# Ledger of designs, part 31: VHH binders against Shikimate dehydrogenase (NADP(+)) (aroE)

Target 1, 275 residues: Shikimate dehydrogenase (NADP(+)) (aroE), of Thermodesulfovibrio yellowstonii (b5yj55)
Amino acid sequence: MITGKTKIIGIFGDPIEHTLSPLIHNEAFSYLGLDYCYVAFNVKKDKLKEAVEAIRALNIRGVNITVPHKETVIQYIDELSDEVKNIGAVNTILNNEGILKGFNTDVNGFILSLKDEGISMKNKNFLILGAGGAAKAIVYGILKEGGKVYIYNRTPSNALAIKEKFKKFGFIEIVEMDKSVTEKIDVIVNATSLGLKKDDPMPLNPELIKPEHVYCDIVYPETPLMREAERIGCKVVGGIGMLLWQAAFAFKIWTEVEAPIEIMKKTLNKLLTKD
Key: E = the ipSAE of ESMFold2; O = the ipSAE of OpenDDE; V2 = 0.75 times the mean of E and O plus 0.25 times the DockQ between their complexes.

## First folded at step 25 (VHH; framework vhh_7uia_1)

Design g2 (from k5 with Y52W R98K; at its last look DockQ between E and O 0.01; V2 from the best seeds 0.00; counts 0 for: pae E 17.6 > 2, off the site)
Fold by OpenDDE, look of step 25:
Structure g2 (fold): chain B 275 residues (1-275), chain A 121 residues (1-121)
Amino acid sequence: as target 1 above (275 residues)
Amino acid sequence: QLQLVETGGGLVKPGGSLRLSCVVSGFTFSRYEMAWVRQAPGKELEWVSSIWPDSGTTRYEDSVKGRFTISTDNAKNTLYLQMSSLKPEDTAVYYCAKGKYYFGDNRFDYWGQGTQVTVSS
């Protein structure tokens, strides 16, 4: 039950109606008997500043940040984590007595999603498809863990920007798409949102995928290319893991309590099997 | 049911300009790589330019960089190729093409009928 002592945690995004975060976190709070309530706020771009100010004014404990606000929100945060400084994006805000601290749990979320599946990143070769916001977090995570990054060059400027930004953390090169592009690759990562919409094209020709590859997607629950990769015999890691772990880390930041991972998994599975 | 219809070709002098259009029907092209490809007489099909309409990302063949501009009007489901500083070597049938996969190099599954571009003095 919500009382006057209940602490509020939120998520800012636009649109926001589809987010699973409230269901995941509220179930976790309930399971642990923590007096928090997670709610979603649709925040328009021109209202982001006021929304952040409201965090302080209303003494909201914390806020998740999702598209389109992950980069723009940085200017309104008092302290930034190393991940945020390096990536340039915030997905988690902690309000500590009026001081707002920004984190990015997508990085560790991705790392743990692979580790949870028994996949080590160290000294492995990663093919990254995409050069957007998600790609930055993923690339940084891989390099942090000692992996090597090969990023597909959709447009020279975008790929180069990522290379220049992260080359100080490890090996990163731009590659062109050809028949040999996946020969030296251990893990293929689709870092785009492809698969979220019906009839989205597959990101990559399945013929370039080999049974020895690991295929990773950041969308959930399943994509056509995931299915093809499975058919080919690949180890496949869907976006559910990243979603789960990014939430778990955010949960810990806000509550200082370990997230109930099994409960969150169960909740996610229930939610994703409905559609 | 998918259709790609190219228009805008013609005869121009060297240094001239043309604007090609491709009207797409039967699918939402914003999800796919859209490309212009060309075939000169006696030559193989050559990739010219690509755009990903959802992000606006563009790529060009080296020989056309700085001279050609690919763009879209998503509301009209139309792909454009603005060609400037045309050269005789640009003479070809130009095709609008749909990418089969989002990422890839010269992998297309649908083409239009093409429009002839002739650059001659």
Scores: ipSAE 0.497, ipTM 0.775, lowest interface PAE 0.8, mean pLDDT 93
Fold by ESMFold2, look of step 25:
Structure g2 (fold): chain B 275 residues (1-275), chain A 121 residues (1-121)
Amino acid sequence: as target 1 above (275 residues)
Amino acid sequence: QLQLVETGGGLVKPGGSLRLSCVVSGFTFSRYEMAWVRQAPGKELEWVSSIWPDSGTTRYEDSVKGRFTISTDNAKNTLYLQMSSLKPEDTAVYYCAKGKYYFGDNRFDYWGQGTQVTVSS
């Protein structure tokens, strides 16, 4: 039951109604008997400042931040984690007695999604498809773990921006999309939103994928390329793992209690296999 | 090895000004929140102001906004607090503190010895 003592967690985005986060976190709160409630807030671009100040004014314990606010929200946050400082994007805010702290749990979310599948990143060659906000978190995580990054984007200037930003953390090169692009690659990562919409083009020609590759995708529940990689015999790491682990890290930030990973996983599975 | 050393405190009349300094050694200054925290006689610790030196972002407690300015000289690993329009209520020991980014906790893990600021007629 909601009382005057219930702590509020939110998510800011636009649009926001299809987010899975409220269901995942509220089930976790209920399972652990934590007096928290997670709600979604549709926040327009021109209302972001007011929404962030409302976190303080309403004593909201924290929020997730998603599209389109992850970068612009930074100007309204008091403290930034190292990950945020390095990648320039926030997905999690903690309100600690009026001091807003910004975090990016997507980095650790990606790292743990691979480690949980037994994939060591050190000295592995990663092909990263895309150069948006998710690509930044993924590239940063790979480089910090000692992996090597080969990045492709249809707009080459965006890939160059990522290379220049992150080359101080390790090996990163820009590649062209040709028939040889995957020959030296261990892990292929779709860091685009391609595969979310019905008629999206595939981010990579499936003929370039071999059984010895690992295929990773940030999109969930499935994409055509994920299905093709499974048919080919690859190990496939979908976006659900990254979603799960980034949520678990955010949960710990807000509650200081270990997330009930098994319950959150069951909740996600039920939501994604529902008619 | 890690040291935060405050200087610049003293006795000042109401309406006066002081500049506090904190010289930092033993860690990379620009990576962390740096803060001023004060303790008035018989009171609990009170956060005053913070700066993130890498971005230049600053924040202030409401009662000091417009009167105090936090800044850094990153080349000298030095944190400053310029205090103007001082009031008797500003009387306190002022501490320099280093923030930490650990799961869900707003804590300072290293503190200076403090410098006394006294505002009286």
Scores: ipSAE 0.000, ipTM 0.108, lowest interface PAE 17.6, mean pLDDT 85
ESMFold2 (binder alone), look of step 25: mean pLDDT 83; pTM 0.847

Design g3 (from k5 with R59K F103W; at its last fold request DockQ between E and O 0.65; V2 from the best seeds 0.00; counts 0 for: pae E 6.2 > 2)
Fold by OpenDDE, fold request of step 27:
Structure g3 (fold): chain B 275 residues (1-275), chain A 121 residues (1-121)
Amino acid sequence: as target 1 above (275 residues)
Amino acid sequence: QLQLVETGGGLVKPGGSLRLSCVVSGFTFSRYEMAWVRQAPGKELEWVSSIYPDSGTTKYEDSVKGRFTISTDNAKNTLYLQMSSLKPEDTAVYYCARGKYYWGDNRFDYWGQGTQVTVSS
């Protein structure tokens, strides 16, 4: 039950109607008996500044940031984590007595999604498909964990921009898409948005995937490329893991309590099977 | 129902120009690789050019670089190939195609009926 003592947590995005975050977090709060309420706010680009100021004015405990605001919101935050400073994107805001602190839990979310599946990252070769916002967090995470990155984008300049930004953290090279692109690769990561829409193309020809590869996707619940990887016999890590762990880290930041991972998993699975 | 319809082919003299069009229906090509491929008599199908409408990135095979230009009109859902300085070796049936995978000769899943381009004196 919501009372005058209930603390509010939110999410800013546009569009925001279909976000699963309120359902996941509110179930977790309920399970632990924490007096929080998670709500979604549709925030237009030209209202982002006012929305951030409202966090302070209304004493909102914290806010998740999603597309399209993850980069632009940085200028309105008082303190930034190392992850945010390096990748240039915020997905979690903590309001501590009027001081706004920015975090990015996508980095650790990705790392834990692999760890949770028993996949080590150190000294492994990663093929990263895509050079957008998600790719930045993933590339940074891989490099911080001691992995090597080979990145591909259909627009070479986009891949180059990622390389230039993150080369100081470890080994990163741009690769061309050819028959040999996966020969020395341990883990393949789809960091594009392909798979979100019906009949999207696949960012990699399945003929280049071998059973010894691990395939990771950021899109949930499934993509055509995930299905191909499964057919081929690969270990597959879907986007659900990253979604779960990024939420768990945000939960901890706001409440200072460990997220109930099993409850969150159950909730997420229920939501994704219903659709 | 997905459909690609090529037009604009014809007979031209060496050094001439043609503009091919491909009207797409049944899907929006913005997320796909849209390509032109060609097949000459007695030869295998060869890739000519690709465009990625979301980014505007274009690619060309070496033999047509500087002579051919691929473009799109998203509002009309139409793909174009402007061909200049045509050579007899450019004679072929030209097809527009959509890519289902990144990379590979068999990465295309939908094709048009093709349009004949003949370059001859």
Scores: ipSAE 0.614, ipTM 0.831, lowest interface PAE 0.8, mean pLDDT 95
Fold by ESMFold2, look of step 25:
Structure g3 (fold): chain B 275 residues (1-275), chain A 121 residues (1-121)
Amino acid sequence: as target 1 above (275 residues)
Amino acid sequence: QLQLVETGGGLVKPGGSLRLSCVVSGFTFSRYEMAWVRQAPGKELEWVSSIYPDSGTTKYEDSVKGRFTISTDNAKNTLYLQMSSLKPEDTAVYYCARGKYYWGDNRFDYWGQGTQVTVSS
């Protein structure tokens, strides 16, 4: 039941109508008896400043930030976590008594998605496909965990920018098209949005995947390449885990209560089996 | 229905220029590697040039670099190949093709019908 005491959590993005976050968080709030409500806000780029100021004016407890605002929102936030300073992107804002604090839970979300599946990262060789915002969080997380990064992007300058930005945190090299690259790779990661649309190209040729590889994809619930990797015998980690854990970390930031991870998993499973 | 339709082939003199076009329908053009591939008489298919329409990143076979320019008009879902300083050895059927994978490994899953380019006096 919504009352005058209910705390409001939001998400800002454009477009926003297909987000799963409201159902995941609202079921978690209901399960724990927390008097919170999570609402999606479609925020156009030219209205971002007003939307952020509304967090203070309306005493909104916090918001998630998604595409296209993750970088531009930073200019309106009072305090930034270390991972935000290093990555240059925010996905979570906490309103702490009028002081807006920015966080990026995608880093820990990715790390936990692998650890929860029993995959260690230290000294493992990761092939990262893509150099966008998700790739930055993934690369940062891998390097901080002691993994080694080999990155490919179809825009070479974007891969170079990531290498230059993150090389102080560990081993990172740019790779070119070469069939031999995957021979030294332990974990292959699709960090692109490929697989979100029905007519997307596959991230890479399945012939380059071996049973010894772990295949990881930020896309959910599944793609043709995930199915092929399973058939080959790989350990496969889809994007559901990263979605779940980034939400769980944001939940704790806002509520100061541990997220009910099993309830959130149940909710997410129901949503994805009906879509 | 997915289609790639080449136009712009013809007869040209050595040293001349020609622009090939490939109009694409039935898929999200901008998310794929798009390529020109040619086949000279009695020869195997040869990759000529590729572009990623999203980023504008281009690649060229060594023998055409500096003479050919690949480009796109994403609003019209059209791929172009501007060919200059044409030589008799450029005589071939030119195909536009769609890259199968994001990691551009020169594998193509859809092809146009081809357009004949003949460079002769």
Scores: ipSAE 0.326, ipTM 0.687, lowest interface PAE 2.8, mean pLDDT 90
ESMFold2 (binder alone), look of step 25: mean pLDDT 83; pTM 0.847
OpenDDE, look of step 25: ipSAE 0.415; ipTM 0.738
ESMFold2, fold request of step 27: ipSAE 0.033, 0.030, 0.025; ipTM 0.519, 0.509, 0.505
ESMFold2 (binder alone), fold request of step 27: mean pLDDT 83, 83, 83; pTM 0.846, 0.848, 0.846
OpenDDE, fold request of step 27: ipSAE 0.380, 0.319; ipTM 0.729, 0.704

Design g4 (from k5 with T28N S30D; at its last fold request DockQ between E and O 0.80; V2 from the best seeds 0.00; counts 0 for: pae E 2.8 > 2)
Fold by OpenDDE, fold request of step 27:
Structure g4 (fold): chain B 275 residues (1-275), chain A 121 residues (1-121)
Amino acid sequence: as target 1 above (275 residues)
Amino acid sequence: QLQLVETGGGLVKPGGSLRLSCVVSGFNFDRYEMAWVRQAPGKELEWVSSIYPDSGTTRYEDSVKGRFTISTDNAKNTLYLQMSSLKPEDTAVYYCARGKYYFGDNRFDYWGQGTQVTVSS
């Protein structure tokens, strides 16, 4: 039951109508008997500043930030976590008595998504496909865990930018796309949005994927390349894990209570199997 | 359902220019690699140029660098190849093609009917 004492958690994005976050978090709040309400706000780019100011004005407890605002929102945040400082993106805001703190739970979300599947990152070779926002978080996470990064992007400057930004954290190199690109790789990661839309091309030629590879995708629930990887015999880690764990970490930031991960997982699975 | 239709080919003198167009239908090429490839008489198919319409990133075969420019009009779902300083060795049937994989290696899954480009004095 929503009352005058209910604390509000929000999500800012554009478009936002499709987000599963309200359903996931509200179920978690309900399960734990926490007096929070998670709501979605469609925030246009030109209204982001006002929206952030509204967090203070309305005493909103916290806000998730999603596309397209994860980088732009940084300039409006008072304090940033180390993760945010390093990757340049915020996905979680905590309002602490008017002081806005920015976090990025995608980093740990990705880490836990692999850990949850029994995949160790330490000393493993990762091929990262893509050099966008998601790639930054993923690359940072891999390096933080002691993995090695091989990154590829069709826009060389983007890959180079990531390399230059994160080389201080560990081994990262730009690779060429050829028949040998996956020979020394343990884990292949699609860090693009490919797979979100019907008829998207596969990011990578499946012929380059071998049974000994782990294939990881940030898209959920399934992508054509995930299916191919499964067919080939790979261990596959879909994007659902990252989605789940990034939410769990955000949940804890806001409530200071451990997220009910099994409940959230169950809810998420139910939502993703609905269609 | 998917269709690529090339136009703009013709006969041109050495040093001349042509602009090829490819109208795409049945899919949004914004999330694909779009390419021009060509086949000269008695020769194998060769990749000429590619563009990623989503980012504007372009690539060119060495022999056409500085002479050819690939571009798109996303609003019109059209791919272009501006050819300048044409040479007799540029004579070929030019095809518009869709990349099979986003991070591909010049593999394509759909092609147009092609347009003939003839460079001759």
Scores: ipSAE 0.635, ipTM 0.835, lowest interface PAE 0.7, mean pLDDT 94
Fold by ESMFold2, look of step 25:
Structure g4 (fold): chain B 275 residues (1-275), chain A 121 residues (1-121)
Amino acid sequence: as target 1 above (275 residues)
Amino acid sequence: QLQLVETGGGLVKPGGSLRLSCVVSGFNFDRYEMAWVRQAPGKELEWVSSIYPDSGTTRYEDSVKGRFTISTDNAKNTLYLQMSSLKPEDTAVYYCARGKYYFGDNRFDYWGQGTQVTVSS
């Protein structure tokens, strides 16, 4: 039940109608008996400043930020976490008594998705496919954990931009199409959107995958390449873990309470089930 | 149901130009590498140029840089190769092809029928 004491969490994006976040967080609030409510706000680009100031004016406890606002919102935030400063994007704002603090929970979301599956990152060789926003968070997380990054992108200048931006945090090298590259790789990560649509090209030639590899994909619930990696004998980590953990970190930031991981996971399973 | 249909080949004098077209249907055109590949008489297939239609990123084989331009019209699902300053060694059958993988050996899984380009006086 909503009352005058209920704390409000929002999400700003455009379009926003298809977001799963309200269902995930509201089920978690209800399960823990927390007097919070999560609502979506469709915020046009030219209204972003007003929407951010409304966080203060309406005493909104915090918001998620999604497309297209993750970078432009930064100019309206009072304090930025180190990961935001390094990546240049915000997905989470906390309103701390009128002071807006910006965070990026995708970094730790990725890290925890691997650690929760028993995968150590230090000194491991990661092949990263893609150079978009997800790739930036993943690369930063791997380097901070002491992993080594080999990045490929079909637009070479985008891979170079990531290398130049993040090389101060650890080992990162650009690779080209070469059938021998995966021989030195421990973990293969699809950081592209390939696999989201039925008729997508595969991110990687399956002949390059060995049972000793770990295959990670940001796409959920499953892709043809994830199925092939499983058939080959790899450990497979799909995108549900990263989605879950980024939400859990944001939940903790807003509520100061540990997220109910199993409830959030059950909610995600319901939302991803096709009838 | 997948179709790659080339047109625009023909006979041209050295120094001339031609524009090849490839009309694409039956798949998500903008999610794939699209390429031109050629085969001269008695020779192996030679990759000429590639484009990613969603980003417009292009690549060219060294011998055609500055003379050939690959492009797309995404509204028409059409791939183009504008060939200029043509030389007799450009004589070949030119194929439109679809890239199979995002990462791996450069491989193509669907091909057009080819269009003949002949450069001679």
Scores: ipSAE 0.314, ipTM 0.672, lowest interface PAE 2.7, mean pLDDT 90
ESMFold2 (binder alone), look of step 25: mean pLDDT 83; pTM 0.844
OpenDDE, look of step 25: ipSAE 0.456; ipTM 0.754
ESMFold2, fold request of step 27: ipSAE 0.258, 0.191, 0.300; ipTM 0.653, 0.585, 0.663
ESMFold2 (binder alone), fold request of step 27: mean pLDDT 83, 83, 83; pTM 0.846, 0.849, 0.847
OpenDDE, fold request of step 27: ipSAE 0.632, 0.633; ipTM 0.825, 0.834

Design g5 (from k5 with R59K K100R; at its last look DockQ between E and O 0.72; V2 from the best seeds 0.00; counts 0 for: pae E 3.1 > 2)
Fold by ESMFold2, look of step 25:
Structure g5 (fold): chain B 275 residues (1-275), chain A 121 residues (1-121)
Amino acid sequence: as target 1 above (275 residues)
Amino acid sequence: QLQLVETGGGLVKPGGSLRLSCVVSGFTFSRYEMAWVRQAPGKELEWVSSIYPDSGTTKYEDSVKGRFTISTDNAKNTLYLQMSSLKPEDTAVYYCARGRYYFGDNRFDYWGQGTQVTVSS
């Protein structure tokens, strides 16, 4: 139940109605007996400043930040983690007695999603499709773990910006999309939102995917290309793991308690099997 | 019902210009590669140009670079090809096509009926 003692956690985004985060976190709070409540806030771009200042004014314990605010929110945050400084994007804010601290749990979320599936990154060749905010966290995580990045994006200047920003952390090169692009690739990653809508195109021609590849997608629960990669014989890693682990790291930031991973997994599985 | 309808073809003299249009219905075209593909008499299909409407990124076959310009009006779901400095070898039926894959490899799953472009004196 909610009382005057309940601590509030939120998420800011636009649109926000389809987020699974409230259900995941609230079930975790209830399981552990933590007096917290997680609420979604649809925050328009022109209201972001007011929303962030409300975190202080209302003594909200923290928030997640999602599209479209992850980069622009930084100007309103007092302290930034090293990963935020390197990436330029925030997905988690902690209110520490009026001091707002910004974090990015997507990096570790991606890393653990692969490790949890038995996939090492050191010296592996990754093809990264896309150059948005998710791609930045993924690229940074791969380079930090000693992997090699080959990035493709339809807008060349965005791929160049990522290369220039992250080349100090390891090997990163821009590639062109052609028939040979996957010949030296170990892991193919869709770092876009493609597959969320039923009328989305597949990210990539399945003929470019071979059984020895690992196919990773940030989208969940499944997409046509994930199904095709499974048919081909690939190891497939969907976006559920990244969602789970980024949430678990944020949970610990806010509550200082280890997230109940198995309960959060169970909650996700129930939500995704009721579609 | 998916439809791609080309217009704007015709007879033009060498050095002339034409503007082709393709009106799209039945899908949200902004997330798809959209392309012009042509077939000259007795020849195989040849990719001409592509655009990704969400980013505005364009690509051109080498022989048309600098002469053709692909564009879209996303609000009207309309694809255009502005053709300038036309040559007899540009004579072909021009098709509007939808890319099958977001990160394309010039594979297309839906096609218009085509519009004839004839460059002749």
Scores: ipSAE 0.276, ipTM 0.666, lowest interface PAE 3.1, mean pLDDT 90
Fold by OpenDDE, look of step 25:
Parts: C-alpha cells; structure tokens; sequence
Structure g5 (fold): chain B 275 residues (1-275), chain A 121 residues (1-121)
C-alpha cells in the first residue's frame, strides 16, 4: 500500500512503456516489505534536465536511466562512480539528501551474469559484437576482470573509439571479418540490439560458432543465434542475467538491502514466458 | 517474396559514369548490410561495396575507392551505386545483395538478378 511515507524510485527513458523494471523492483519491494514504489517516467530528451531537477524537488530516492539518456544525464549529476567515469554512462541515480550520485550497474551486472553461470573472465578471449553503449560497459567489465577483448563493429570508427577509450585497462583489439576469427575466442558476446526485432539479421554466422564457445546475449528472452548456439552445444548466457543483476545492484544502492535474487528471477521468468 | 531488382547497367567508355539502382521489396533493409557484388567473366564473385542504412556507414573495396559511391534512399527502399571513372576491369555483372549476418563470411542470403556493366572503348 502506498502511503505518505512511501519512497519513490523511478526510471527515465524514451520510449519506456516496455520496461520490466517496475515489475521487477516492485515485486522485490513487496517481498521484503520495503516501503518503496518504482514507477516509469517517459522523459523526452529536451526534458531530461527538468526531470533530474525533479528528483531533488520531489525527494525521489533514486532513478534508473535508460536509453537515450545514459550519457547525457552525466552533466546533471553531482557525483559519479568510477564505473561511470570510465564508461561515460549512468544507469542508476541515487538521491542522497539532495546530492545526486550516478552509478552504472550494467558493468557488474554483466560480470555477475557470467559468474552466476560459472564463467570466469580472467585470461579468456572475448569477441564483442557491437560498439554501442552496452558494449562499453561490457568491454570495461571484461577488462576489469582480466579478460581480453576482440571487438567488431559495422562502423569501424566506433570500435576504434572503444579501443582507444579502454586500452589502458587491458588488452583490446579490433578484428575484421575472417573465418578464423573465432578460433582463439572463448566467449562470444552479442552487444548489439540484434534479436530484439523480428527478422533482424543474425549477429554472427552460426558456422563460426563451436561447441567449446560460450555465447552471450544482452537482449532477452531468447534470440535466434542463442538457439543456434544451444543447438551447436555451447554454453549460453541470455540477457536475463544481466537484466537481473543490474537491477539487483541498483536495488542495493537505493535501499541498502540485498536484492531478493530468487524472487526477481521468478518474476522475470513469469514475465518473459508470457511472450 | 523478398526481391532485389537491379537496374542502370549498360555500355560505357572508359572514364564514363553509371548509376546502378536496386529496389528492394519484401523487407526493410535498414538493419541489414546492403551490398554490391560483381562478377567478371571467368572470375569469382567480388565484393564491391556495402552500406548500413541505419548508420549510414559505407565500405568499399580498395579498387573502387574514390570512384564508386554507395548510398540508399530508405524511404524508397532503394540501394544505389554511383560509378565514376570507370575502367575496363570494372566490366562485370553487378548484383545487389542483402547481408544476413552482422559478422561473418558468406554473409549474403538474397541477391538480385544482376545488371551488366560493360566498360569498353
């Protein structure tokens, strides 16, 4: 029950109607008996500044940031975490008595999504497909954990930008199209949005995937390439893990309470089996 | 149901120009790689150029850089190849093709019927 004492947590994005975050977090709040309410706000680009100011004005406890605002919102935040400073993107805002602190839980979300599946990143070779916002977090996470990154993007300049940005953290190289590109790879990560839409091209020719590879998606619940990877015999990690853990970390930041992971998993499974 | 139809080929003298068009039907190519591939007599298929319509990113093989320009009209679902400073070695059947993978070889799954380009004095 919402009362005058209920604390508000939100998410800013555009569009935002499809987000599962309210369902995940509100279920978690309910399970733990925490007096929070998570709501979604559709925030247009030209209203982002006002929206951030509203966090203070309305004493909103925290806010998730999603596309397209993850980078632009930084200029309105008072304090930034190391992850944010390195990646240049915020996905979580904490309002601490009027001081806004920005975090990026996508990094640890991805790391833990693999660890949760028993996959260590240290000294492993990662093929990263894509060079967008998600790729930055993923690349940084991999390098932070001691992995090696091979990155490909249709726009080479974007891949180069990522290389230049993150080369100080570890081994990162740009790869070109080659039949042998996956021979040295341990883990393949689709960091693109491909798979979200019907009839999207596949991120990678399945013929380049071997049973010894681990395949990872950041989209959910399942992609055609994920299915192919499974068929081939790969260990697969879907986007649900990253979604779950990025939420769990955000949850902890706001409430200072450990997220109920099993409950969140159950909730996500229910939601994703409907479609 | 998917169809790619090339037009604009013909006979030109060395140094001349041609503009090829490829009209796509049955799908929206915005998220795909759209490419031109050519085959000269007795030779294998040769990738010429690619464009990614959503980003506008273009790629060219070295032999055509500075001479060929790939572009799209997304509203018309049409792919173009502007060819200038044509050479006899550019003589080939030119195909438009759709890339089925973000990354990987043998990445084209749909092809047009091709249009003949002949460069001769």
Amino acid sequence: as target 1 above (275 residues)
Amino acid sequence: QLQLVETGGGLVKPGGSLRLSCVVSGFTFSRYEMAWVRQAPGKELEWVSSIYPDSGTTKYEDSVKGRFTISTDNAKNTLYLQMSSLKPEDTAVYYCARGRYYFGDNRFDYWGQGTQVTVSS
Scores: ipSAE 0.206, ipTM 0.634, lowest interface PAE 2.2, mean pLDDT 93
ESMFold2 (binder alone), look of step 25: mean pLDDT 84; pTM 0.856

